# VHH binders against Geranylgeranyl transferase type-1 subunit beta (CDC43), part 50

Target 1, 376 residues: Geranylgeranyl transferase type-1 subunit beta (CDC43), of Saccharomyces cerevisiae (p18898)
Amino acid sequence: MCQATNGPSRVVTKKHRKFFERHLQLLPSSHQGHDVNRMAIIFYSISGLSIFDVNVSAKYGDHLGWMRKHYIKTVLDDTENTVISGFVGSLVMNIPHATTINLPNTLFALLSMIMLRDYEYFETILDKRSLARFVSKCQRPDRGSFVSCLDYKTNCGSSVDSDDLRFCYIAVAILYICGCRSKEDFDEYIDTEKLLGYIMSQQCYNGAFGAHNEPHSGYTSCALSTLALLSSLEKLSDKFKEDTITWLLHRQVSSHGCMKFESELNASYDQSDDGGFQGRENKFADTCYAFWCLNSLHLLTKDWKMLCQTELVTNYLLDRTQKTLTGGFSKNDEEDADLYHSCLGSAALALIEGKFNGELCIPQEIFNDFSKRCCF
Below, E stands for the ipSAE of ESMFold2; O stands for the ipSAE of OpenDDE; V2 stands for 0.75 times the mean of E and O plus 0.25 times the DockQ between their complexes.

## First folded at step 15 (VHH; framework vhh_7n9e_1)

Design t11 (from j7 with Y59R; at its last look DockQ between E and O 0.69; V2 from the best seeds 0.00; counts 0 for: grease 24.4 > 24.2)
Fold by ESMFold2, look of step 15:
Order: structure tokens, then C-alpha cells, then sequence
Structure t11 (fold): chain B 376 residues (1-376), chain A 121 residues (1-121)
């Protein structure tokens, strides 16, 4: 994919397909410590296979039917006996419990079922209103941001865990999949005004989004995708959009532009990263930040391909992080392929080709088919 | 649990030197790229240096290049920052950091509590 040449493809498509297939074929045998991540593993694997033109519905629809058991519907012990639902990450406790449902597993499962074309499940088994009520209960009433689950604990290892645009994106994506489109649709379940206030509070002085006034391309992609799903990108000022585009373009490691103007400042330029994207200023390039930066640019301007050097990022991905022996992509040139970077490296290439829906992180044709078949 | 504990900060006159250390535990230190960042009062965070797993490649912000040296000792699970020719604008809380995945959509930063460096004019 993403090749403008008559010669042999530089993409080792068959190896990539085998790479993703191995992750699906080994999944049921994982021990308990890995079970909480199975929805993510499925999502990354079938997304990668879909990008490489595997009909995952036909090949894996029955095999992955066990995902349906992770859907839990329960009644809260509150004054209204509120019914909520969502997806759990583990079935070790087969008794449903409201606090085991979380937003990330729910989104990964929903997107996976969309890619598997399990539309009957969406039309008959999923209770979209109880799912949307779960999202509603996850919103913090004072800030407008979201927690990942009820009675949820933050990850103790993250120094930036006080503010987290990931869960804002996940919450809005779930509601969008459940049928919310207009502000009025979203307002039935969440306080969109407070959510927008939280998102705007994460703007950085010189563009982009991030905690502690530190621009971060991943959080920027989450914020922009959230605003896109809310039809609210126009609420960003033109100046902020321009600053953000500039900041994102400067994340690309390039010897051709910056070297002329900043030769003494760029004396530490690392040819090994040429063409790749940094997630933050002064950090190394990383496969996943190719996707996060390109998705952010694509959401901000129709001219994004003319503004950045997509040929150079393609060379970075194919020459530095694609693993031709095993398939997949690695985080960087020092590591083996892993599932996360394999999915996002593939998604970056698909986005450049115009075949990827960046707002929902699935192939565009899959999303189009879902939206035609599922009336809410 | 992952822990990053910085030390070696203090008060120093302009032109002086300090060496910061970061003791790491709770993860396979030698498998991760490591970074130093800093935050001056009332300012955003700034990444000042990074080092690859083996130490074979390093990066520096332009404001510290030639004055700061990042290094690591994988046998001791320790990251270092040698800071020479310190200037008042280097005054900040310095912290070490790494990236991790919690199997969400993003890799996130893990950083320590930091050690204060104050450079008097």
C-alpha cells in the first residue's frame, strides 16, 4: 500500500498478514495476567488484517464470536436503579459487576465487531441506551472529563495521569457508534459544554494539546478526533489551528528543511530517524507518532499531504521499522515488531493512501458499510 | 511498581556543575529509552535530553547542547545527567522519564517526582 511505483512492492504484505494472524491464533491460550488486554489485542490484530485486505468477517467472525460474552448489562445500586452496560476485559469473574466494565475495552470491542460486520449483534443484542448511560456515569461532573470505569483507579506509573484526553475521545467515540451525531444527541447523555471546556483547557500556548502546557501529538490527536466527532473543530481559533499545524510539521525529522535554517541547532540530527515523527520536541521518532501526527494534520487541513513529507515518513516506516523477517512494525530501530506499533504503522500508511478513517481508527470502507447498515 | 527517583539537585552558582542521578526500579530498565525533562516555575515542561537503550545515541535540546551530557548504567539501573556551565535559565525541577503502554490507544509518560536545580547569578 501507499506506493507510487511500478516496481515490486516494498511492503511485505504476506508477512504482515501472518504477523497479525499469529496474535489472534495464540490469544485463547494466554494466561490470566494477559486476559485484561484481549479486546485491545483483537482490535489491533483485525485492524491490521483489514488494512492488508483480509476479509476478517469471513475468516474470523465465527472464531471471535466469544467476544460477545464480554458484554455485561447490569443495574446500579442507586435511587433510579440505572441500567448500564459495557465490555469487560476478563471473564475470570463470570458474575457481572458494574465496576469491571471500562471505556477502553468497550470501544475496542465495538470497533472490532464493526470490522467483523457483526451488524445483527448491533441491531439485537447491544442495548445502546444502557451503553450510553455507562458513558454518562463516567463523566466527571465538575471538570467534564471522563474516568475509564466506575470506581476506577488511575495508573500509578503515569506522571501525567491527572488529565487524560484519551478517555474523552473514547467516551465520544462510543456515543458516536451508538448513534449520537448532533449536540442534542450527545447532550442526552453527557454535558458537552463541560467536555468542550475541559478539551480547550488542554490547549498549549504555542499550539497542540497536552498536560502541563507540554504539547503532545497523541493527546492532540485524541482532542482533535473528539472535536471532529462532535462537529466542533470550528470552535478552535484560526490562530490555534495554524500554530498546531506548525508544531506538528516540526515533529517530522528531516534533513532537507530544518538543516538549511538551523544547521548549528540541528547538529544532533539523527539520520536513523529521518522522515519519522517525534511525539514531543527533542524526543526520538517513533512509529506510532507517525500515525498520531498525520491523523492530527489530516483533521486540521485538507492540504496536509502537501505540507508534510509523506514520502519521507513512508521511507522511515518501510526502511527503519518494518520487520521484513517477522512482519509487523517496531516502535523504533532497536526493537522487534509489536502489535501496537504494527497496527499504527499500518494505519499511517493507509491514512496516506486515503483508506483509513482517522476519527474512529478503522478502515474507511468498513466505517462506510457500518454507517449504511446500522440505523439508530 | 515502576519508580523513578531523582537526586543530585541543589543550589549552584552560574558557571558551576551538577550531576543528577535517577534510580529506576519496577521495570526492565535496559529495555527502555530514557529522558530528562525539566519544568521552570510558571513554564511548561521541556524535554532536555534522551538516550537510547544501549546508550549508542543521544539527543539534546539546543539550549543545553554542549553543556549537558546524558548517560546510563544499565547494570545499576541508573540514568545520569552531567550539567556543566550552568546558567540561571537552567533553574528548574528536573525529572527523568520513560514511555510505557497500558494497552490503551496511546503510549504515556512515566516520570519521577523530580529534583530541584537552582542556579544563582
Amino acid sequence: as target 1 above (376 residues)
Amino acid sequence: DVQLVESGGGLVQAGGSLRLSCAASGFTFSSYRMYWGRQAPGKGREWVSGITRSGGRTRYASSVKGRFTISRDNAKNTLYLQMNNLKPEDTALYYCATEYSDFSMLELDYWGQGTQVTVSS
Scores: ipSAE 0.739, ipTM 0.904, lowest interface PAE 1.1, mean pLDDT 85
Fold by OpenDDE, look of step 15:
Structure t11 (fold): chain B 376 residues (1-376), chain A 121 residues (1-121)
Amino acid sequence: as target 1 above (376 residues)
Amino acid sequence: DVQLVESGGGLVQAGGSLRLSCAASGFTFSSYRMYWGRQAPGKGREWVSGITRSGGRTRYASSVKGRFTISRDNAKNTLYLQMNNLKPEDTALYYCATEYSDFSMLELDYWGQGTQVTVSS
């Protein structure tokens, strides 16, 4: 069992930095196709750089001006003339009456600004109430779930994006950033009880969360993170927690299986995926699911490192999906590095080292500084 | 737009065989892993089989291992599932799926409309 020395020495830090920097440099390029995802690109890039010990606030402070320009305040065409605010992905797509503000872009922007340490903006410039009102309007009154965007004309949410647990997480994360900490705080803007009901309705029979009774590690992470932010993890039954932990552990591809919990070898073992995590049963391992599964385990139990094989995860990431030539991480060993998997792969490593806040999906140090400065 | 169109389903007796096909369009088929999933009446969706972009590696659910074979023709943008020794418990709507990311935190799957497989006892 070659104890692959989990040493920082296998990480190509300089190349990772360059990889993330390249993505930031490509943002001004007129490539129309990326406009909708610009905030995500910024978030993943800044996060990655921060994970690899780049002082992003010092180096990329100029991006703050750009970010601030994408903050928009508008009035809804409702009976109350409700003022809402949020971030748009592109300034060019200012199509009159088009839904430009959405939950994902808003969260990505806010988290990026936190990482860039624009505390003054949070304290004095951002209208937190109007941001929270935007989130409020995104909640479905019938189900408690959230839509990703609002049609300003109809004041109706997009039907395509309805009932996705990601948007529950994004909504709650935004409210948290806006200063909500207690149930009373959240209840000012959303129906927290309905939200909780919805999340609970997404429990799968054998553990974990997912749509249509299909457990999914990403959705599980979103649900658990949401519950954590709402200080409501205790609402889960012990049995469900145990089942979820078991299910998550079974997502790690290992020749040894989870020997503590299984009598047989992992039936889904693939040597090429050794140490990696599946997102769902019978799928191939993916770099991003290392983060989603580990984050979920971390939220459910303090002993999560003892239950899973963190060393194998590290080996999977550093030896199989890390791209030593270009920097970054790929989805799997056959693909090229991409920004999304690079960020989450890096985050997984940081999480293992105790340097990452999985609830808000930012480096732990940055979270600590934000919490100290913005006394919410 | 990503399109997946399944075909080849039907009624078959226990012990029989079927071959499913999935025609893919709207994306670079050869760049993505592909999967077959199924949903039986009153049950949740389950993944049945997966194949890497090159076809070099395959995965199977324990329930179908040794009976089902997944393959792909990248030149034809087509995914296949050979199903042998079919059992009544294999009765389900079968879906072809591909993984995708919209940069909204999670990777998800595109699914076709499915093809119905019914195995009679």
Scores: ipSAE 0.869, ipTM 0.950, lowest interface PAE 0.6, mean pLDDT 90
ESMFold2 (binder alone), look of step 15: mean pLDDT 82; pTM 0.829

Design t12 (from j7 with G56S; at its last look DockQ between E and O 0.86; V2 from the best seeds 0.76)
Fold by ESMFold2, look of step 15:
Structure t12 (fold): chain B 376 residues (1-376), chain A 121 residues (1-121)
Amino acid sequence: as target 1 above (376 residues)
Amino acid sequence: DVQLVESGGGLVQAGGSLRLSCAASGFTFSSYRMYWGRQAPGKGREWVSGITRSGSRTYYASSVKGRFTISRDNAKNTLYLQMNNLKPEDTALYYCATEYSDFSMLELDYWGQGTQVTVSS
């Protein structure tokens, strides 16, 4: 957002900063029993603050230092006595699954530590190999996809946990943060050929990725980001890329369509959604799908800004879902701002300005600093 | 525990009408937008209609607009779909759904088990 024009009337930057700060301040006082979500709340909050040019390292580094205590190393009771590590959602033993390390909490914590520039942590405390071994244990050996955590009784992936494109992305992102870059790096810990096979199996007939042949912009973004981190986007056929770009462009809604040559009235038009993106055909526009669709387009083609109407989606975000009284962004025009949509709406704006790393969901300058520092 | 229970499906002759209901429990129904989706044999799932929290605005797929009417009764925690002028291509398993966040990367869907609608030619 620093690269946006300083106009007094469109982006309520100070309100957004206060919105995200309030969510950090509420963590110690919560009585909701939602301790398992603390890593996500921190990640979304400091991401939003970082996008709006708060130096979160300077302001929150000491305040959020307690996050380090959520890093747990353990030895599996298996034949190899495998040492694994990751992040838990709670240090309170009697909350169900709260003391189990899982992939989402681990990624949220690692990305938060990167934004806090806690490089001492990465140099001294984080055991990258045991973390990567945890990722290894989460891979389904038959399908190549990933579950979010291990079954405490069996030390194997949970049979009731989801194993979808979200966790494929999270697994690969964690390994990337741990230093994996080449296929050989990833192959030390996971079966990349089975993973690629699973991702390709989630392609929908007419483009995009989804479950049950239902194209979904969120799963599409997860799949494309995973392939990007694996340096494998070129494994997609040209036809599939073209179909996916077309499908994504049609997710932007307006009274006359958003394709350049469309001039007829859109029969499925809702004025309050104008310029926004759907996540799936025939659903309402939603702030978070602005990010998921734009990130997907950004990964597929250099021409993405020329192909979609970025001014229109900016107007949707700023005029329909930005909450100028409280700060933040809402899911849609009917709802109050919430943390998830505030983060993703801010990220969509930052992506349009070229200041956001969509593959890892952090500001680009933060990513560049982490990469050059080489904490590994 | 979120629960969505569809009812009202059955066999109907082409041109006929049918009304589906969805009873919701385990969450604050009035706080969520609701949708009807369907899945025909051998095809992917598709969304056919949506309705805002208050019911003030509705959305329809072009293939059903003018024939289907979505509505909700927030006092009864019930979602409805009135289907008129049914065609054989409307044959599908119909389910109600809503979106939710579990603080994961993506919003997810809650679905019912669905109710079968079969339109005979």
Scores: ipSAE 0.651, ipTM 0.866, lowest interface PAE 1.5, mean pLDDT 85
Fold by OpenDDE, look of step 15:
Structure t12 (fold): chain B 376 residues (1-376), chain A 121 residues (1-121)
Amino acid sequence: as target 1 above (376 residues)
Amino acid sequence: DVQLVESGGGLVQAGGSLRLSCAASGFTFSSYRMYWGRQAPGKGREWVSGITRSGSRTYYASSVKGRFTISRDNAKNTLYLQMNNLKPEDTALYYCATEYSDFSMLELDYWGQGTQVTVSS
């Protein structure tokens, strides 16, 4: 009976708030090198603050003006003069021929604006159709997957980012935010069947999703979230779901193999990773994989809390990767806190508490408010 | 750009030994965990060993535990894999990898071109 030590919350909430706030304050500064990641920085920071019960809309409403300035509408050099829109990472990098609009920045911006509760912008200013058209142009017609960015001159997608499940998720999430709910809605902008075919092709033999038949917890989460948003989780076979659940459970580090249900001791067990999740087999635990694995389990089964050891995850995060002096969470117990792991570590905790929407990767309360107001 | 260059592979008889090296460039080597993976013909990729940034902790797959030793020299930006008591089942393309975050939702693995290890019976 692991006595839930109702002890004072081991979470250093004030330090976490300060940690995320510091990152937001550094955004206007000369870190020219981070311009491409500004939208991500904003998203992770605002998300983190929201998770720790900061009214971000009230406190950071001034950032809405900045965000709105990064929304760009342009015409593609195609035969149809297609109007597309999205968000850019930087206003300075007007490098001729550089892809300024990409899927990740667009999603990060949209989610940030949702968290900042800029509903007026969504209702009256944002051109949802042109955003959706941008997503449409990012879909590969031959595979159904998505490229991360478009060359507006050549209408060619980046070859480097082709076939990554992350971009499938990002694309569908953007369309969802734009109001797509039914298959018919999605089919207006993308080939949903091809997309589904592609996602299914990324199933690994022993469960989970990944590239080249290598299961990966992050890709699994992306695939499942995409399917959830498309209301298509039922397309997965029961066997595949079971195998995936089993695979995910084995990603939680334990002294008894990879899973506590194993009868044999794990000879490679690292106590430092106890309760944490691996991204892949035979790797160290990582704070971010707590979120990816838990989100995946949550999407696959209602009994996910009974199947995994959520308490051990909490202990892993709060006792091993939480930085009590600086705030934030580190990737592992040896590294310093970073914004990415801080956000996802926080999200994992929130998910365990039922306060986080893993499908769109935002706090549940914010999602609920958005859903009520933006009646699509 | 992140670059990883593996070397030290070759043909060896069962029971023999090899030492693999991985030269890293284009990133702060000492700040990242490093891994060795392998891919045997007709099989999927398998991670065989990992090491923390300081080298204080190591991880081994059950199939190689007790036979393989991972180490790193941060001053030389080099990862090593000492392979002893090699078996035919160890025949594979071996590659080194690092976990790198580019803030694009997921961490990415960077891989080298690999070095071929062939163990004859």
Scores: ipSAE 0.810, ipTM 0.922, lowest interface PAE 0.7, mean pLDDT 89
ESMFold2 (binder alone), look of step 15: mean pLDDT 82; pTM 0.831

Design t13 (from j7 with D109E; at its last look DockQ between E and O 0.81; V2 from the best seeds 0.00; counts 0 for: pae E 3.1 > 2)
Fold by ESMFold2, look of step 15:
Structure t13 (fold): chain B 376 residues (1-376), chain A 121 residues (1-121)
Amino acid sequence: as target 1 above (376 residues)
Amino acid sequence: DVQLVESGGGLVQAGGSLRLSCAASGFTFSSYRMYWGRQAPGKGREWVSGITRSGGRTYYASSVKGRFTISRDNAKNTLYLQMNNLKPEDTALYYCATEYSDFSMLELEYWGQGTQVTVSS
């Protein structure tokens, strides 16, 4: 897994595999799923197993084949009887002419099936156009951002849902998986000019992205990944890119830095956080922000490994948040391992090793194989 | 419903002290890290202090370190901020906050409504 000169023996690979497998064992194998988070649990578990070199297609393909039943097509009760499709988290009674399809479950399920190499789904079952129409219906026409689902009574985007950079990323990632590449491809289904306008409006004055001029590394990664999938990173000014790189580098916690701007002792330093990344100023280091910050840097500059101290973040992950008794990674060294941080900690290590596709959040080899076989 | 209700704000003289409280409900308080943030007029939110779920580790912005003390009482589902040697630049609306995951790829933040602290010269 980790290929550093002195690194592979530091990773408790067997424990990590068991950790992720344990989470899959807790899911019911029945055709009726009741946990609304099931698609996310599968995605994080399968991604983690794939990172640790488990052939998840061979081992879990049959066991998880029931996920296809969560793909539904429906006809909206609107003036045009629009046909949409996507994934549900639960197979609870489907309301007639309404949908419980949402963007996050759809992306998690699609990515999981890519990792399971379920090419038959993508070649014969996926209705790309009805799925893309669902994404279209989730776009806010006034702002260009996205909500996660439709209101079951009106079949319009939910007015009570958040519409932020997360759902912009998810929407674009789904369309990208469906084959959209050019602006013209995306424009068939969404208003890319308004989307770009929304993304740019989330730029913070001193770099990075966030709501209300408060930079956040998670939103920054979502914005940059969205722009990357739209082939639009070069629409960012050089000044903003430089400011964002600087802001991201300052998220790495250190008592004393080797960079010019880190020439004084960090008064907020806590030894437990050394080498890790924080998601915003004045907060604890966190395993997941190692991934979000490194992915953002990776998207902004080819020099990202020279600019940040990847050995230090590797030490943070392996020495502080890796849980050697149970497997997995914790949020920080005071907490137990959990699935989310275990997946993203593993992804951060894989990204450093060059084996992870940060834009789509799956192992790079898996996506390359998918692209070769499904050619769209 | 997740609810964070701040109290204890008010007007104090420079050099004075004030103790903020945040009553939490609608979630398992003892399982989450908690934070205080503040927003002065015309400025963005600033994270002021944080505390781990057990209270074993704390974090402070450099502007308040040595003057502010964060603490929590998990039996009472309450977060505290003791503010000493207050300065006029501490004037702000103070919020308590927590992070939680909703499986949408990012951890989310939930903020209270805030309590006003005004420090007179």
Scores: ipSAE 0.420, ipTM 0.749, lowest interface PAE 3.1, mean pLDDT 84
Fold by OpenDDE, look of step 15:
Structure t13 (fold): chain B 376 residues (1-376), chain A 121 residues (1-121)
Amino acid sequence: as target 1 above (376 residues)
Amino acid sequence: DVQLVESGGGLVQAGGSLRLSCAASGFTFSSYRMYWGRQAPGKGREWVSGITRSGGRTYYASSVKGRFTISRDNAKNTLYLQMNNLKPEDTALYYCATEYSDFSMLELEYWGQGTQVTVSS
């Protein structure tokens, strides 16, 4: 009976709240350099605050007006005069001919609006079809993968963003938010079979997903989340699932390795990273990979908490990367807290507690409420 | 733009030594962890060593532990890999990499073009 030592919560909740609040307050500031990332900043901040039990809808409802202004509807210069819509990162960068709408900003905005509980906007104002059409246009017909943005003049996707599993996830998540639940729903807007083919092509030989047969925990999480949203996890072989689980478990840094699979001491053990997760083999642990790896395990098996050492993860986050003075979480024990790692570190903790939806990367309660109201 | 330029590779006999260098530009070098990776012919990429931003901690793959030493000079924006007791299995294209966190959901990795190391039997 491992007596849950009810020790005082090592979590500095008030400091975390202040940390996330500070980032929201800095958004209106003229820092021209962050305009492209404003939607991400809002998403991470709101998510973090929600995780720490802040009623964000009540406190930050005024941000809804700002968010709504960044929703743009436009007509593509194609033969069909296709109407698309999405969210832009900045209203100032109306640079003529610059791709203003992209998949990441659109997802960040939509998720933020969900967390802020702007249900009326989803029901009456957002054109879900035009959003879905935007996603359609981002799919590569030759591979089934997605580009992050569209050149409205050339109708060509950005070459820089080609074949990244992140955009597969983002695309499917947007469609899911727009009401797609069945294969038939998704097929109205995308070639689901080609997408599935592409995702499957990114399987690595020894398990997990990644580019060029290099397994990566983040890409694995994106792929599995995508498959989950498509109700297609069953398409993975049992062997692949087992291999992936094994690979993920070996990403947790431990002096004893994976207790269930290895009896030998880890020769590459670093005490500073104890309990943390790696993104790849032979790399340092990182706060964000706690979330990516745990989310992946969660999607693959119901027994994921028994397979990994969740207590060590908690200790890693709270004792090594949590910043008790400033709030937030850092990438590692040597760096300062940043918004990205703060959000994902918090999400990892919430996931362990069963309070986080890893598929859509939002608090579970908010997801439940959204699902009840937006009964698509 | 982030740039990483590797140098110091070449042909060496088994048991020999090489020192690789990586010149970094376009980012605050001292703020980021740095890594060495390699890719042998017909094999996937392998991470061989890592170093924290301060240089206080280092990591080595089991295959190179005790033979390779990673170091950095933050004043010169340069990463180094001292390779001793080289083996034929160390033959590969060696590249340096950095981890960069942006707001794009995942951390980005930047890689150089690499330098070829060939170890003859």
Scores: ipSAE 0.797, ipTM 0.916, lowest interface PAE 0.6, mean pLDDT 89
ESMFold2 (binder alone), look of step 15: mean pLDDT 82; pTM 0.830

